# Ledger of designs, part 16: VH-VL binders against C2 domain-containing protein 2 (C2cd2)

Target 1, 194 residues: C2 domain-containing protein 2 (C2cd2), of Mus musculus (Mouse) (e9q3c1r45to238)
Amino acid sequence: EPDELRRRESDTLLSWILTRDSWGNQWQAAWVTALNYEAEKRGGPLRLSFQKDPRPQSLQLTVEKVSSVVKSTQEKVVICHVVGETLQFLVSAGPASATGSECQLYDVHLSPFHLKVEFHMEEKREDIQIRWSFTHVPETAIKIQPQAPGEKQALGVNMLSEALEDLFKHLVNAASPSVFLSTKPTQVKEAQSL
Short names: E, the ipSAE of ESMFold2; O, the ipSAE of OpenDDE; V2, 0.75 times the mean of E and O plus 0.25 times the DockQ between their complexes.

## First folded at step 5 (VH-VL)

Design C5 (from A8 with heavy chain S30D Y107T; framework fv_patecibart; at its last look DockQ between E and O 0.05; V2 from the best seeds 0.00; counts 0 for: pae E 12.6 > 2, placed apart)
Fold by OpenDDE, look of step 6:
Structure C5 (fold): chain C 194 residues (1-194), chain A 125 residues (1-125), chain B 107 residues (1-107)
Amino acid sequence: as target 1 above (194 residues)
Amino acid sequence: QVTLKESGPTLVKPTQTLTLTCTFSGFSLDTSGVGVAWIRQPPGKALEWLAHIYWDDDKRYYPALKNRLTITKDTSKNQVVLTMTNMDPVDTATYYCAHRYYDDSGTYTGAFDIWGQGTLVTVSS
Amino acid sequence: EIVLTQSPDFQSVTPKEKVTITCRASQSIGSSIHWYQQKPDQYPKLLIKYASQSFSGVPSRFSGSGSGTDFTLTINSLEAEDAATYYCHQSSSWPLTFGQGTKVEIK
C-alpha cells in the first residue's frame, strides 16, 4: 500500500512536470530541431524543413507507465510511457533543387501518439535532462494537409503527400528531442537534438 | 578508445590534387550513426568544415568547394579519404579528421567529440 | 549558410575572473551549438555540446547557455591553463560552420 501510494504520487508529479509551461514552451522547439536534424542527415531529393507553428498548441500528456533505472549512486533515469491526443508539426516540403519559394507548407498530425520519456537525473547537477522518442502504435493516424493551398496543389499534391507521410514517419521515429530543466524554479534550458 | 590520425603529403604544388587519409580506431564506420568529417584550419585562422561521410556512405560537402572535394570510406581498413583537386596556396592549412556519432538511443553528438592531431598541408610552387 | 559571430574576438583576463564568450547565429539553431577549446599547436577539444551539456572530462568551471540565436560560454573562474582560443560550432544545418574564434589570454 505504501509503495502504491508512492507510485501514484510519483506518477502525479511526473504528470505535473509534463504539464508545466516551461516544458510546453520547449516541447515544439525541441521537436523541430530534432526533426530538422534527421531531415538534414537523411537528405534526398525532397527537402523538408520543420517550423514552429505559431498557433497555440495544447500539450496534454497522460502517463501510462513509469519505471526507474539506477545507473549509479549518482545517476537515475526515470522512464515514462505517455500518451497524447495530437502531435502537430508544420513542414515545408519541396524539391531539394528548388528555391525556398517553391516549397509547400503542410500540417502534419499524429493522433493519438505515444512517447517514451526519459528523465535523467544526476546528483549534484542543477538540471534534469528530459529526452523523449516517438513510439509507433497501430492506432496512430497520420494526417497531412497543405497549409494555405496554392497553385502548386494542382501538380501532384497526392503523390507528394504520400511521399511526405513515409518520410515523416521515418523522421519522427528517428528523432529524439530533449530539454534540460533546471532544478531552479525560474530556469529552463532547451536542449535540442542534432 | 577512439583515435584518428591524418596522413598524406605535407607539400603540394598548385593545381595538383591533395589526397589525405584518416586512419581511425576504436569505432567502425559500419556502426549506425557514426560519421567522420574533415575540417581544415589555415594558419592563424578559424576552423572550416569541408566534408562528412556517414556509416551508410551518405556524404556532405561544403558547397563552395563541392566540385573539388571527394570523401570516401574503406570500412575494412578503418579509413576515410579526402581528395581535393586544383590546390591553391590559399588551401594551405592544417587538415583534421574528426569523429561524429548519432545513436539510436537518442544520444546525439552533432559535435566532433574526437579529433586527429591534424596534418599541415602547404601548397607552394 | 549559418554564420556564427563570436564576441569578443580577444580577451585578456586575470586569473580567477569570470570569462564570458558569446556566439550569435544568423538564424535560429535551437540548441545545436557546440563549443571547442583550442590551444596553440593542438587540435580543438570539445567542451560543451548542445549549448549546455558538458563533455566528458571538462572541468565544472566551464558552462554553456542559450537557445535560438544567442549563446554563451562561461568560464566561472579562469585558470592559467584556460588560455586558448574558443570556437562555437553549429550542427543545425548544412554546411556545418564555426565561429571566428575568441582568444583568451591570461593577464
Scores: ipSAE 0.014, ipTM 0.545, lowest interface PAE 8.2, mean pLDDT 85
Fold by ESMFold2, look of step 6:
Structure C5 (fold): chain C 194 residues (1-194), chain A 125 residues (1-125), chain B 107 residues (1-107)
Amino acid sequence: as target 1 above (194 residues)
Amino acid sequence: QVTLKESGPTLVKPTQTLTLTCTFSGFSLDTSGVGVAWIRQPPGKALEWLAHIYWDDDKRYYPALKNRLTITKDTSKNQVVLTMTNMDPVDTATYYCAHRYYDDSGTYTGAFDIWGQGTLVTVSS
Amino acid sequence: EIVLTQSPDFQSVTPKEKVTITCRASQSIGSSIHWYQQKPDQYPKLLIKYASQSFSGVPSRFSGSGSGTDFTLTINSLEAEDAATYYCHQSSSWPLTFGQGTKVEIK
């Protein structure tokens, strides 16, 4: 019974987030921000830079496991574990010491992917903080391909593929993206400015 | 609208512990990518980075001073606190707190983009 | 730790002349260098991030260039209000470090 209540609560929260009209942009921006932060924090001779993908993307998440933690009378956290079909990124990679001429753009896919999603709600706030992190499971396949492999490629591409995969795994496992979404209904049409 | 302001004692004696508070507004230290640093500047000398705290509570310290420094945050009060033990006259400086952030376009602002006004701490000889 | 060495330490420059300040890193930092202006008795202000990206509100006479180990801040036509000390800062590796500063005065 408690499990069913927590499942209904998490399903409602997940449905709410997926119906926000700005969710797609905020989701991608949060991922890009968190991954670029981890790349800069790690440093080193090989640098990844994550980019927003202008191509349309759909996000399909299903709840797999739910727990709910109440931390105080003024703060509630709902934690759920979700699975999705595919998660993709655009990333450029190159030596940190080089100019832009030796950077290569890659498509990176994770399929399936698992996330721990936390909904942080505070009594005196009119928004919800949604924070998530990647959870590694053996079933997740990571695929990294040059976006434009072309006819001419730099020497040593084979030696970089393992290093790129390892670096990407590190960054994704370390990242903890978050957004704040308003709980107030949006009753007025969208506007570009004031 | 990001602002930061340093507060604490302006005069301390040698061997005392200094506690400085950075009070900020216009951002949350729970937001991914956000960090706050402490930087000091002795009179007439260069800037020296001291400590940094990330939104996920990851902390970094200047190695030579690590045993003297503690940085903490209180997200509910919008504060970051620096303590520095065993103050010495060579620690006389203006102390700044500064903000770092990844913006919503995904551009890393590894720079210190917004600074507090600074507070001069004098250690009497 | 990465040492940033600025050159020169001091310049006295006639108004409207071009000012060039260099910053050399002890090892490669890509483009992870930032420039600050500090006027007397003021807090530092960000001018240039990531070697060449102007921060908002910075006059167009300020520009930055370089990558790897050699970086340059340029003031194309010095104004009286540009009298200040300029610092470079690297964010590539911990600990974060600053250059020793370059003081620019009006002749």
Scores: ipSAE 0.000, ipTM 0.522, lowest interface PAE 12.6, mean pLDDT 79
Fold by ESMFold2-Fast, scan of step 5:
Structure C5 (fold): chain C 194 residues (1-194), chain A 125 residues (1-125), chain B 107 residues (1-107)
Amino acid sequence: as target 1 above (194 residues)
Amino acid sequence: QVTLKESGPTLVKPTQTLTLTCTFSGFSLDTSGVGVAWIRQPPGKALEWLAHIYWDDDKRYYPALKNRLTITKDTSKNQVVLTMTNMDPVDTATYYCAHRYYDDSGTYTGAFDIWGQGTLVTVSS
Amino acid sequence: EIVLTQSPDFQSVTPKEKVTITCRASQSIGSSIHWYQQKPDQYPKLLIKYASQSFSGVPSRFSGSGSGTDFTLTINSLEAEDAATYYCHQSSSWPLTFGQGTKVEIK
């Protein structure tokens, strides 16, 4: 059945990606790059810099919906709507004129999160372009906490956190991270092929 | 309900540039999988595909006409625009825009399910 | 480019008779063939997608079959409103192409 074939195909692609050692690193790096790009483009009096979380983060995604678009026999886009439990970022925030000493480090969580993930495949290419974006980010899903507020910092932390939350909503709505994964034949790829 | 409607000049002189606009409703070009095509039909002849644009701004053109064709989209206006340069009497045809079928049930996109009414463009001096 | 050749070019048929229209592709296209109906002075309407899948609202008398290079559109029992030109279209490879059309008339 075409619907069952597409589901198996998208599950195979997702499994193939998730079994790659580099996926977690590429996932985090792509988010950081896209968010920093949008933050810098936005500008303003508040300067944000996203950085990779050194703490281990397991990415567990549940596929809600899968569809595919065939542009030709050699070109296909698989579209997956996925739900994740928690997505974490580290962000440094402070005035645009600030040095490192004037910035506060925050821990930002999204829970749950919904993504639209597109796998762009072309037979002429040796890679798959994976692009994703948030489909909906409810206000209650965003949690921002300062890493280590001091006495002087504590007095202004709530206001900075509220400003950061508003800006973060804008940035995640605008961000569209992407990566390119090699499709070079391997035993793992062969084992998971349909 | 998906609807599309073509608009533009009905008479073009040889060597001029034709600009046609497809205005649609019932879908958004920002929706993953969605695409819009331009197809023409000379009087009494077969259908000819000209150009296609996808939600991701991927553009395709009929190879023999690629140097004369430009397709663009304006998501805020729900419009797709086709520009064709150096018009010739052989380009006289009814020009259609059409929605590329996309089935959320997981069915492949390929067919043109909804077409505009068409606009006849006559190229003569 | 993939050339689609339809047969016959023209067919005059008595009401209630079975109509068969064929479309031959110059190379294999799997099941990536679609059929359209165009009535006089009207825009084309999708009948069958991917060789055999009926589009929503299309009468059950229309059916499609075939794979690879040879495809058939069948109208099981022709009605007066079926007088039209029928086109096949392939979506397997760019550029997209259409057949030359088959005109079906009553009587």
Scores: ipSAE 0.453, ipTM 0.744, lowest interface PAE 2.2, mean pLDDT 82
ESMFold2 (binder alone), look of step 6: mean pLDDT 92; pTM 0.945

Design C9 (from A8 with light chain S91Y S92D; framework fv_patecibart)
Fold by ESMFold2-Fast, scan of step 5:
Structure C9 (fold): chain C 194 residues (1-194), chain A 125 residues (1-125), chain B 107 residues (1-107)
Amino acid sequence: as target 1 above (194 residues)
Amino acid sequence: QVTLKESGPTLVKPTQTLTLTCTFSGFSLSTSGVGVAWIRQPPGKALEWLAHIYWDDDKRYYPALKNRLTITKDTSKNQVVLTMTNMDPVDTATYYCAHRYYDDSGYYTGAFDIWGQGTLVTVSS
Amino acid sequence: EIVLTQSPDFQSVTPKEKVTITCRASQSIGSSIHWYQQKPDQYPKLLIKYASQSFSGVPSRFSGSGSGTDFTLTINSLEAEDAATYYCHQYDSWPLTFGQGTKVEIK
């Protein structure tokens, strides 16, 4: 029965996050920041730059496992293992020495994706820190496709899809995005007009 | 099997800085809920908790000693390092590192379930 | 900080007698207490967690009880190998603290 209580708690937390107006933008910004940080840290002959994707993303998560850690009577971490259908990134790739014309824009899809999501809560804090990272990457299919094949592909012929995929896998596994969310959400109206 | 082992100098002079390394195997400090603590025991006296580091790099220190203590981890090397400044003869003790895991499932809790063998540090001129 | 006071400090016991060790907390800590056994020149070993749950491999003669401020470790029938110092430990609040220890020796 403790598992049932933890699952109800995690479902409530995830629902709260996913229904916030700012969540999509904060979640995407956190990914872009974390991935670009890891790309710069790695260096090397290939340069990857992650960009905000203006296309809307529908995020549906299924909870697989829940656990919690009590550090003190005033500090708690709720850990959720979740799986999603698909995750998309927009990335430009090219040689580290490249001018803009030698870089190509790619769509990267991960399907399915598995995340470990941690909610860090302190009794006297007005925000919750949310951190997440990938898990079970071997079961994830990665699809990378260029946005503008043809002339640009001909100019970047030395860049192999295998090298790009390997670098992306490495960056995704190293990334650890996080955000702070206020526990004071905008008050919703009791009666709403659709 | 989980094992931990302390290493560092066995003799330190007053006012010097002590650096102790805990090297472990059988677990990862990137695993959620896992932490490592440093605990000391002066000869013939009780156990004293000093510091703790969690998988998420969250750190706790004994309040009276916090300005002298620094705890860090290197997850890739499976090491936790404790630094203690301005050593004094009263700091002579056996220093232990210990594995601690937490779970608030309502029926279980974290404990110092696995300890290193300890290393005696003597502070004398 | 939470102070843990053990009694007695020392106990000399005949084999097969019952041993009772008490740990009193300066404030209520629920069931947030563990018990450790330390033999001379050895590192401490976990005996009882969460006030009353036996750790894996611990003989059934060891049991723990209590809640709030008063906790007890009982050795139902003392064996020679049980000569050691026993410590209670709280994890309710930071900083973590230990009792002063109870030394048990064989008569």
Scores: ipSAE 0.267, ipTM 0.690, lowest interface PAE 4.1, mean pLDDT 82

Design E10 (framework fv_dupilumab)
Fold by ESMFold2-Fast, scan of step 5:
Structure E10 (fold): chain C 194 residues (1-194), chain A 123 residues (1-123), chain B 112 residues (1-112)
Amino acid sequence: as target 1 above (194 residues)
Amino acid sequence: EVQLVESGGGLEQPGGSLRLSCAGSGFTFSDYAMTWVRQAPGKGLEWVSSISGSGGSTYYADSVKGRFTISRDNSKNTLYLQMNSLRAEDTAVYYCAKGGYDFWSGPSYFDYWGQGTTVTVSS
Amino acid sequence: DIVMTQSPLSLPVTPGEPASISCRSSQSLLHSNGYNYLDWYLQKSGQSPQLLIYLGSNRASGVPDRFSGSGSGTDFTLKISRVEAEDVGFYYCMQALQWPYTFGQGTKLEIK
């Protein structure tokens, strides 16, 4: 176990970053942004639009199996397993030609979820720039619930489930938005590229 | 552009079995529900069975439930209908049909149909 | 199961004249999403069925504008404004509101 100290150090830093309230909010937003980008790029008979759950909830993450490589005095790459109880978001789904009245809102719960993520961290003055990508297809159970009460065919929910599973396969190696994290705990900045 | 080609029909005795296939091309097979519709000689259309795009949900007419099994292999763009315990009343032309998009109720319409394959059950 | 009833079952028509086919369902086909889950199909002699109208009133790709679907709930109509010789065949309505999907008995459209 000669590398145990390196794992403890990396785990502590990542746990600190991922459990910050402000960074947790950025994580949720970036996840939703990545899904929207892949949905638009992929196309298909369904038009999907993702948005975060508006109800404020602390994202509880457990960081496991951490490994890191120092590239320079300012750059570090960390690969880890991120496990959470629930990742929640909303999805508006309808035909590709829909103009609103044909769209329905669904609650989507990824519960539990297990991600293999590569974080690229770069120190720039007082900020730490974090970029991430998924190295493997997310492992999760997908639970979908319609927002509007009413009876729906099982086939409709299953079509959405199939679309989400396909989108997850297309997230592998997809670039995520950069997050700028200040060394001051209350400051977080996000920079997005299309 | 979109093509559906059925095969596997033939003559069988009551109590026998047949497996029908439907090869799809010209569309993303796994994105669409698929359906089998049959037509007995001189009679109208009868819905037999439907399967979701992933194969996770299947539906059957009461007349075939427990005897027929619908399935699909999305890696081969092929739909199947395994027909067991065949009866004389199963004699019909069997059509493969592609579901149109309907998110709320599954395949609400059938936008493309194959040429059909004939199944005859007689002793 | 939802029962679909068509009338007439036989419809002789003179070329160039209009034709109308009725389809009645044993329960409402209007879903809370605003769609009527009723489709119309045409089967020409020796050919596979083809989609004409879906979800009540929408014309399928390649279907001439002389075909139109109307109605809501339990009473539906397929209209052909000017019948052509190529329109001969059996017309079927189908409900897709619930499983099992069910077809009407069919209407044979004949010239003369």
Scores: ipSAE 0.000, ipTM 0.449, lowest interface PAE 19.9, mean pLDDT 76

Design E11 (framework fv_dupilumab)
Fold by ESMFold2-Fast, scan of step 5:
Structure E11 (fold): chain C 194 residues (1-194), chain A 123 residues (1-123), chain B 112 residues (1-112)
Amino acid sequence: as target 1 above (194 residues)
Amino acid sequence: EVQLVESGGGLEQPGGSLRLSCAGSGFTFSSYAMTWVRQAPGKGLEWVSSISGSGGSTYYADSVKGRFTISRDNSKNTLYLQMNSLRAEDTAVYYCAKGGYDFWSGPSYFDYWGQGTTVTVSS
Amino acid sequence: DIVMTQSPLSLPVTPGEPASISCRSSQSLLHSNGYNYLDWYLQKSGQSPQLLIYLGSNRASGVPDRFSGSGSGTDFTLKISRVEAEDVGFYYCMQATQYPYTFGQGTKLEIK
């Protein structure tokens, strides 16, 4: 039962996050920011730039295990592992030394994906910090496809395709996205109904 | 400034083993494929083995397949060649070479080479 | 395996004169992406090989403009417009179209 209660708390936190009107945009923005930070930090001859994907995404996440709950006088941290069906990115790829060069757009899909999620709650703060990191598992399939149909043959060399996939794997494993979510009512209607 | 420094060469008996190392500096080591090329005394260049930037893919010349193992430690910026069951025909200078990169063509050339390390296999 | 054949194997040249080295492959090195996976390397006496030309015709960084590469498919040429004393050494072509990568037998360029 103790495990059941901890899982229910994690489920409640996830449900609260996933049902917020702003979550989809904040989730994507946090990933894009973190991935671009790691891409710039990494350097190298191949440069990846992550963009906001305007296409609808499934944000279904389920708790597969709760690894720890740490509570002190000042803070509470809930750490759990979640699984999602598909994680999708829109990526521009090109030479790092390019000046005025046209880059190519790629669709990147990871399915399934696993994350370690940390909910940081401070009793004196009116917000919750959510941090997450990618967990590599052998079952995760990574698919990288050019956006333009005619560009498929541009990746005809196996080592180029491997280099692109390897770079993406490094970036997603290194990324540490986070958001701060206010626990206060943010709706205008709620503010007006004092 | 890109530098590659080989070490580990020496004299061995037939059937012996040697481990070559190549220390890279001045570039993002994990982003580039690495290659070993050898040259027997008075002869031309012969490709021996290549490894992808991640270490996920390895390729070998038929003459060394099953005897040599290429590997890398990206945290130490070092490339290795484990040479087992050495034969007299493996006597050569072994060069470490860095793969060059072009976005559209992929890694297809060797833009920097080390100074080489000598391996002599004789009884 | 793709066999690479160079000619001539020995090339004595008077300083200031042009030089030309041919490289033939047993299979086409022209990939569907439009590139020829043929590179040229120079090895000076007592030194490591160095890149001269990559992907058929692209001059490597720091290589003088007197060096040029041309050709497509199975026939390639390295040209030196005016040979200098520092150009002596062995020239090798290499194909990187498929594994195993293979080198030509080498051409020794000598000053007369």
Scores: ipSAE 0.000, ipTM 0.495, lowest interface PAE 16.3, mean pLDDT 82

Design E12 (framework fv_dupilumab)
Fold by ESMFold2-Fast, scan of step 5:
Structure E12 (fold): chain C 194 residues (1-194), chain A 123 residues (1-123), chain B 112 residues (1-112)
Amino acid sequence: as target 1 above (194 residues)
Amino acid sequence: EVQLVESGGGLEQPGGSLRLSCAGSGFTFSSYAMTWVRQAPGKGLEWVSSISGSGGSTYYADSVKGRFTISRDNSKNTLYLQMNSLRAEDTAVYYCAKGGYDFWSGPSYFDYWGQGTTVTVSS
Amino acid sequence: DIVMTQSPLSLPVTPGEPASISCRSSQSLLHSNGYNYLDWYLQKSGQSPQLLIYLGSNRASGVPDRFSGSGSGTDFTLKISRVEAEDVGFYYCMQGTHWPYTFGQGTKLEIK
């Protein structure tokens, strides 16, 4: 029963986030920022650069389980596990020394994915900090290079495809996106003025 | 400084087994494909086997397929070649080589080589 | 398998003179990505092979500029503008375009 009450609170927080007009943009921006941060830190012969995908993306997250709820007089932390259907990125891949002119674009799709999400609230703040990370890498759902099998049978190209997938798995496993969402109501339609 | 050091070579009878090791240092081992190339006495170079950086893909010359197994332990920066069912024709110096990397071409050339370890298969 | 054929197999050269080694492949090495996966290696007596040229024409780190590679498709050339005593050894071309990797039979460069 305590778990049912905690789940209800997590469901309420998640529903509130998903109904924010700015959420889709902030969600994608947080992923791009975190992944690019990890890519820059890794080093090596390959460099991945993540770009926001301008195409519409379905954002449906469901609470799978609640790990903990901690409350004091000044702060509240809710940790839960959520599952999502699809996550999409545009990825530019090239040599670590490249200026962009030598890079190729790849579509990356993850489906399904599982996240650990932490909501941190403080009494004196008018925002909520949200942090998340993958609970496990969605290995079988990653599509980076949809090349036909046996294309020219070049060993180097086959190894490159594997290296890109391995690097992406490492980056998503290391990434910990974070965002602050204002609890203040927005009265004007911000999308029309940005 | 990039260094590759092979070990594990020796004398073996036909049908026997040997395990070669190659210890890498001076580079991010897990980021590069690794290869074994051999050279029989007085002969040219022959590619034997390659393994991707993660170890997920392995490739073998037809002459060793089914008898040799390439593997790596990235936590130890070490490459291995397990050689089973040895034949006299496997007698050679075995070189460990590091894959070079050009993004557009992939890991298709060998930019650093070890000193080699000698394998002799005789009755 | 792709057959790599080198010519000549023995190349005696006077120090200071140019030298040229040919490498021919039984099939085109030009990949759909625009690269020729053709490398040149030098093996000096008693030493391990060392990379000279990769992807047709790129000189490896530390290799003197008197070494150059050229060619595309099935015909490739390694050129040494001025041969020095330390250049003696066996030169091998290798292709990586088609699986499996294959080496040429080797060219022995000797001082006259």
Scores: ipSAE 0.006, ipTM 0.602, lowest interface PAE 9.3, mean pLDDT 82

Design E34 (framework fv_dupilumab)
Fold by ESMFold2-Fast, scan of step 5:
Structure E34 (fold): chain C 194 residues (1-194), chain A 123 residues (1-123), chain B 112 residues (1-112)
Amino acid sequence: as target 1 above (194 residues)
Amino acid sequence: EVQLVESGGGLEQPGGSLRLSCAGSGFTFSSYAMTWVRQAPGKGLEWVSSISGSGGSTYYADSVKGRFTISRDNSKNTLYLQMNSLRAEDTAVYYCAKGGYDFWSGPSYFDYWGQGTTVTVSS
Amino acid sequence: DIVMTQSPLSLPVTPGEPASISCRSSQSLLYRNGYNYLDWYLQKSGQSPQLLIYLGSNRASGVPDRFSGSGSGTDFTLKISRVEAEDVGFYYCMQALQTPYTFGQGTKLEIK
């Protein structure tokens, strides 16, 4: 990256994001939306449908030393590289011709993961756009398994698992999730989602 | 519509090398596992090697491990078998075959086969 | 390795009569997903092998209903209800449960 951003400043931005009530839901929703979008575009004999994982998930992001800042008179773009411990997704997989009842659920884990995160700020804007993408997808980090795997697997089942894993790698590499976060306190409804 | 065409067979001496090719058409090549099966003169079918659709996993019969390399170029819709350190026992007709797809079982059968290419190893 | 044994090795049949070929595996081909990883192929003289039956009992596209596969675990049968002249050739069973994929010795079906 060309310009160095103080690690402390990047840590402050991440801390602000991670302490927001809406972040966890927006983070998962952005991933699901981006992955489903790429899955729809790609086509092929396998169909993947990504779902929010209802199980509790902790998101831990750490800024690596590599960072850059691009500034202009109209906007500021902060770019940093972060590492996370684990990402989990629920995925329905089936033949491209299948209906929902013909799909099988899989657990997908990424551990660890590395992201390039861009923070876009404009002089007169009341929100910050956060966009991220993988800098690389480690081969050993991606596991796609049926929820009840057996001791030994048929060769065909192993190749199916590999095909699903390869498809997921392609979708993850293509995905570019983004979120807009307001810098203002907002009051939309008396009943709020956390 | 689905077609597989093998080439590259011939006569070679023991210790020599040959490279077989199989050109696929009429299907999405990168989505299917591909396999080489051979048949020695007057004998039955013997599985040689298989490769996953992405090329990420390869499998070999013990008799060819370390000598043969299966590979594919999905941009050219072509499957390859690099055969090194050839032995008289490698003399056979070599067929390429396309993996069939039943989603729940994975690729577990060969639904289309090429015409075969003949490899003869003798001195 | 899983060993596949076919019987008979030679099967002379009269046109219009039924024919049956047996295939035995040295271990069960029934997997946890409920499928038997056993396929049947036909190779006619001077031709490439062609798929007849996959996963124990499923007829391949274009294969006449005269052909049927049955069995589970270690014992499998290919049946032809009414043999026709075009059915002459070598029949092979194959297990696809684990590497190496292994074929039976082959059964030569001949017209009497």
Scores: ipSAE 0.060, ipTM 0.605, lowest interface PAE 5.9, mean pLDDT 81

